VH-VL binders against q0atu2. Designs and how they scored, part 50

Target 1, 119 residues: q0atu2
Amino acid sequence: MLDKKARIRTSREYRNVFEKGKRLSGRFLIIYYVENALDNNRFGFITNKKIGMAVIRNRIKRQLRAIVREYQGQVKNKHDIVLVARAGIGKSSFEGMEKDYIAIMKKAGLFARNANKID

## First folded at step 15 (VH-VL)

Design yi21
Fold by ESMFold2, fold request of step 16:
Structure yi21 (fold): chain C 119 residues (1-119), chain A 119 residues (1-119), chain B 110 residues (1-110)
Amino acid sequence: as target 1 above (119 residues)
Amino acid sequence: EVQLVESGGGLVQPGGSLRLSCAASGFTVSDNYMNWVRQAPGKGLEWVSIIYRRGSTEYADWAKGRFTISRDNSKNTLYLQMNSLRAEDTAVYYCAREGSSEWYYFDYWGQGTLVTVSS
Amino acid sequence: AYDMTQSPSTLSASVGDRVTITCQASQSIDSWLAWYQQKPGKAPKLLIHDASSLESGVPSRFKGSGSGTEFTLTISSLQPDDFATYYCQQWDEYSGEAYTFGGGTKVEIK
C-alpha cells in the first residue's frame, strides 16, 4: 500500500519507458529508465516464463521489490525505472540480485550525489 | 595498504583435502565481495568461488560439492576448503577482492599459493 | 554459458610500437569488461575496469575501448615494463560461471 505512488501501473507507462528510456544491462538485471514529469520515482518489474515456473518468478519479483524499497531513498527523483529480470536470475541469490541492482544503478548515475554509502 | 596473503598450498594425493587461507589487511573482508581464482601452470585464469558480504556463496559448477568458500571475520581471513582433489585441480590459487565501489572487477590479488595434486 | 575469445595469443613487438589486443564476448556485456596485466611469477594487476576506465597509477599509454561484444586494449607506445601477459574478464549471467577470463595475450620483445 505504501508503494502505490512509486509503481508503474499501466501498459502505456511501461511502453513509454521501453520506447523512450535508456537501457543498461547488468549480470542479472536490465534496467530501462527515463525522466518523468512527477516529483517522485516509479518502479516496474518484469519477469518472464524463461526464468522458471510461476513460484520462482513470483519469488524473484518479491525479492526485487524488497531490494528497490531498501535503496529507494538514495535514488534520484523524477525517474521511471523498469527492472527486467534476465534468465540467469532464477538461480541467483538475494545478495547476487542486490549487488547487481546497486552496480547498475550506480553505473546509470541514478543514485544521488549524497556522501552516504550505498550499501 | 591493502594486502592479501594466501597460504596452505602444497603437495597432496588425489582424493585428498587442503584448506587454503587468505589473510587480509588494510580492509575488512566482510565488507567486500571476496573471490578465489586459480591458474594452472602455463595456463589462463579460472574463477572458482565468491563469498558475498552477508555470507551468500557461489561456485563454479565443477567446484560445487568439493570446494567450500568461507571466512572468519574475527581473523579477517578468507578460506577455501578443497576436498576430493584431482590432478586437474593443480594450480596457483589466488584470493581476490572486488573493488569497494567498482564491483565485478578484481582490484587486489594475493601472491597466490600453489596446490599440486599428484600421486 | 558465456565465452570470451582473446586475440592474438602471442604478440612480438619492439619498444615504441603500438600494440592492440582484442577480446570478443559471445553475448553483449555492455561495458562490463576488465583488463589485467600479469608478469611471470606474479599475480594479475587490474589495469582497466568498465572497458575504458584506467586504474589509479596506470600509465596513459594504456587505452581500453569497446562495448557490447568487442573490446580492445591498446598500448600507444610500448615500453620495456609492458612486456607481460594481458587478460580480459567479464561476468556471466549464469551463477555457475560468475566470471570468465580471456585466454591471454603474451606480449614479447622482438
Scores: ipSAE 0.851, ipTM 0.934, lowest interface PAE 0.6, mean pLDDT 91
Fold by OpenDDE, fold request of step 16:
Structure yi21 (fold): chain C 119 residues (1-119), chain A 119 residues (1-119), chain B 110 residues (1-110)
Amino acid sequence: as target 1 above (119 residues)
Amino acid sequence: EVQLVESGGGLVQPGGSLRLSCAASGFTVSDNYMNWVRQAPGKGLEWVSIIYRRGSTEYADWAKGRFTISRDNSKNTLYLQMNSLRAEDTAVYYCAREGSSEWYYFDYWGQGTLVTVSS
Amino acid sequence: AYDMTQSPSTLSASVGDRVTITCQASQSIDSWLAWYQQKPGKAPKLLIHDASSLESGVPSRFKGSGSGTEFTLTISSLQPDDFATYYCQQWDEYSGEAYTFGGGTKVEIK
């Protein structure tokens, strides 16, 4: 699981990202991202009922957290990033999610210049 | 130099099977997202299948259960096993690579191989 | 499934003409749009990705523009080598169709 300090936890924190952040859409994910005043990144995850049953939504969250953890060290620091899972993600493979995460993060310019696992 | 060369096309009867090959050079198939795209005579382009870097696969709904995408890393070759072929499967079949660093578009295509399904 | 409407299906033009092809997506795809050129008996050739990024070796007379749901390919001055069929392409949110192509636009000699 992500470190507690690496999580967006409050409604106010989420609202701040949605209101002040930039939005990009990928195949399976929508990301909202904004710079924060911290020395670390924070991630939030949104899974809507459109994805499917609670079991599916929970699985998706676990998988997205795993992906975020895997690439966390390669993301530019000082960002709040909210991942919104799109409806189609429910039938996606883990690799599909991973591909989309990397693709959209790259497009957003959120990976560090020296990132090694994004190609 | 990147090159993709399809083979294995030909005439087959309805209900028959055929395996297409796509020999790649200049890059490693297993390190890329590889796709099959087909084009019926005089028609547009239609996506068939994708194989991810670690082996996950996706198929068009009409292809599921009949088509199988695979690869042989030792031969750096992509395959498409086609079973229970139908007349509407008649098309030129292309293997296509997604961009190496940016994805969701196809930067290299083979010359295509013609599959004709007819009695 | 995502729809992609490409127009026109056919257009006749002369050398030197300005040509415009449009693709309309049923849902926003931001800039995840590519353009291809295909000549008879040949495989498609990538011209533009990310809506406006020109591929290496592609003449500057080709220009891609647009975002969201409306996209345009423009050939500023049509050359003899440009008579071909053009396709736009997007991703699809659903696994049953990972990618969608436009119906194509045949650019032929007037």
Scores: ipSAE 0.920, ipTM 0.958, lowest interface PAE 0.5, mean pLDDT 95
Fold by OpenDDE, last read:
Structure yi21 (fold): chain C 119 residues (1-119), chain A 119 residues (1-119), chain B 110 residues (1-110)
Amino acid sequence: as target 1 above (119 residues)
Amino acid sequence: EVQLVESGGGLVQPGGSLRLSCAASGFTVSDNYMNWVRQAPGKGLEWVSIIYRRGSTEYADWAKGRFTISRDNSKNTLYLQMNSLRAEDTAVYYCAREGSSEWYYFDYWGQGTLVTVSS
Amino acid sequence: AYDMTQSPSTLSASVGDRVTITCQASQSIDSWLAWYQQKPGKAPKLLIHDASSLESGVPSRFKGSGSGTEFTLTISSLQPDDFATYYCQQWDEYSGEAYTFGGGTKVEIK
């Protein structure tokens, strides 16, 4: 589980990311990211009903949190990042999600220069 | 030098089975995203299957239940087991590696192996 | 399923001509688009990835452009070695079709 301080929690925080942030699309994920004024990164997760039933959405969210947690130490600091799960993610494997997360984060240039296990 | 060499193609009757091999050199198969792509005579390219780094797999809808992608790490070889073959499966089958720096494109291809399904 | 419409299917041109091939995606794929060249009896060869990144060793006369749903491969001055079939390729959001290729464009001698 992500640290509480590493989570985007309020509607205002989400709105700020959507309005001020950049958007990139991957196969299973869309990320919105913007610099913050903090010393840590914050992550938000959006799982819409188009993905499937609540049990599926919750599974996806849990898996995405696990992925983010695994690689959080390699992400450039001072960013708010919202992960929006695309409809197709419902049938994706964990590895598929992980691959897409890494791919889109790399494209966004959000990994630290000395990041490992991302190639 | 990266190299992929397919083998195992040939003539097979409808309903028959065939196992294709893709011997890789210059890189480790299990550390990469490996794919099979086929091309019917005079037609375009069609994705068949992918195997992820930790072994998850995906298949084209038409391939599910009949095709199985696998690998032997000790031999650094990719496989495609094809069962219940049909005439429309006649094609050159390529193994293809996704890019090492970025993914979702294929930077290295084998020469292909021809599979002909005919009575 | 994502669709990829490649045009034209066949293109007749002469050496020195400027050639343009287009791929249109049914859904936005940002820059996740690759171009391949294939000659008869040979495997496809990667030319461009990420819509505009030229692969090492590929002549500079090849240029990829576009983003979202519209993509273009341009050969500024067609050379004899360029007569081949070209394919664009994208990912697909759905697992049943992880990757989609365009229908191909055969560039032949006029």
Scores: ipSAE 0.921, ipTM 0.957, lowest interface PAE 0.5, mean pLDDT 95
Fold by ESMFold2, fold request of step 20:
Structure yi21 (fold): chain C 119 residues (1-119), chain A 119 residues (1-119), chain B 110 residues (1-110)
Amino acid sequence: as target 1 above (119 residues)
Amino acid sequence: EVQLVESGGGLVQPGGSLRLSCAASGFTVSDNYMNWVRQAPGKGLEWVSIIYRRGSTEYADWAKGRFTISRDNSKNTLYLQMNSLRAEDTAVYYCAREGSSEWYYFDYWGQGTLVTVSS
Amino acid sequence: AYDMTQSPSTLSASVGDRVTITCQASQSIDSWLAWYQQKPGKAPKLLIHDASSLESGVPSRFKGSGSGTEFTLTISSLQPDDFATYYCQQWDEYSGEAYTFGGGTKVEIK
């Protein structure tokens, strides 16, 4: 239930993040992120066929969107953030993905609150 | 004072079973990512298994189907059930905590418990 | 599974020497690398997390450096307490080996 304003929509928007943003890899995810000119954050998600069959890729995307939505209130505003799923994510658990997301977002300095202790 | 105390090691015959315990104090096991790591005599460190905060697990490939990580939150204790033991399972077994704010690193280790598998 | 190559396997040095231990990851791990010290008969002790962040209580003569695939632990002036085995550690993207350790470097008195 990411609002349409919180989505990276166009190829140009994605290219801007990849070309001008910072990159940080985690165990299951790579993030690219750059400050935007908006009052809000925008998120993009990339999966590829190396992860697995379409049903697996769709599950991964749904789970990543759910994780992002759960923690979006803790993300510092004014950033465009693209999550790229790594091939190993196809055999991961939801908890593994969630742990990695929190870890990489904290390391990138994108959380305003300490998400490691969130219930 | 964070402490981890392993117990339950000993001499066991090939094909036998053993349950290791790791009693934790100074922190709550279920609030943390807990791991088992082993070290064969004269050898390096080898990861065995993780249990996530909500109970998801991962195992080293060689441990799957033989070892089970679990915990008892009322006793603040981590367990490793080891079945179908082999000579190559001879090692000191450590329980280790991932840091409460810096995941993917083991900030506290127990002193270990020795498991010897021989006839 | 990811590989973690640590060198040298054994290092002889004198008190006061500058010693350097290296680890190479087979794929980029950004800065997600830990260094541990282990004395004979004891559990490993975390020295450095995140490639270069020194743990509380660890002497400032220990320094971690590197990112990507190449990482270095340096002891700027070796002390008697520093004779131990050192391990680096990373995560692995693929199931079946969440964490891997380097083979270890034993630092011995020359």
Scores: ipSAE 0.842, ipTM 0.928, lowest interface PAE 0.6, mean pLDDT 91
Fold by ESMFold2, fold request of step 16:
Structure yi21 (fold): chain C 119 residues (1-119), chain A 119 residues (1-119), chain B 110 residues (1-110)
Amino acid sequence: as target 1 above (119 residues)
Amino acid sequence: EVQLVESGGGLVQPGGSLRLSCAASGFTVSDNYMNWVRQAPGKGLEWVSIIYRRGSTEYADWAKGRFTISRDNSKNTLYLQMNSLRAEDTAVYYCAREGSSEWYYFDYWGQGTLVTVSS
Amino acid sequence: AYDMTQSPSTLSASVGDRVTITCQASQSIDSWLAWYQQKPGKAPKLLIHDASSLESGVPSRFKGSGSGTEFTLTISSLQPDDFATYYCQQWDEYSGEAYTFGGGTKVEIK
């Protein structure tokens, strides 16, 4: 479960990331990210109806939140990050989503460097 | 030294079955994303299947239901079980590793094993 | 489903020539593109990942560029060892086709 302070909650907060942030697309995900003025990260999640029915979209959101929670300790602080699920994610596996999240976060330079690398 | 060695290819009748093996050395198969890629004589490269680090799999649509990717972690070996073989499955079959630092690219390939399906 | 158009399919060139191979994706793939070299009877060899990042041990005459949908591989001065077939490769958003390769470009003498 993500802490309430680690969630992007308002339309203004989302709009700031989309307008000011950088964009990077992976296989299943697009991320938008921008530095914030906080001491912590905030995450937002977007799915749309092209992914599938509500049960599928709910599964995708639950799995993405679980992935973000698992790797949150490795993310550089002071970023607002919005994950946008692409249409093809509806038929992906948890491992497919996890692989893509790690790949795009590494490419964006958002993982902190430490001795225990996650590949 | 990373090395991949395929085996198990040969001549088989249409409708027959064959199991390919890929013995890996210099790295642990279960720590990596492993793929099969094939190349029909005189033709280009065609992706067949992936096995993820925790065992999830994906298949090319034409392979689904006929081919099964698997591994034996105690032998550090990747497998491709091919059933209901057809003439169009005639190809050199390669196993390939996705790069340990850069996923979505195949940094090491075996030399391949030839499968010929003919009456 | 994503598609890759690679051109030309065959290219005749002399030692010393500048050679350019083009790969076009049907959908944007950001910079997630690889280039491979394959010689007859041999496995493909990764030359470039992430559109422009040269693999260790690959000669500096090889250069990858592009992003989005259009990518190029350039060999600035063709050498005898460079006569081979070249393939580009991308991911596909949809599970039934995780990776797609271009049709290949055979670079041959003359």
Scores: ipSAE 0.853, ipTM 0.934, lowest interface PAE 0.6, mean pLDDT 91

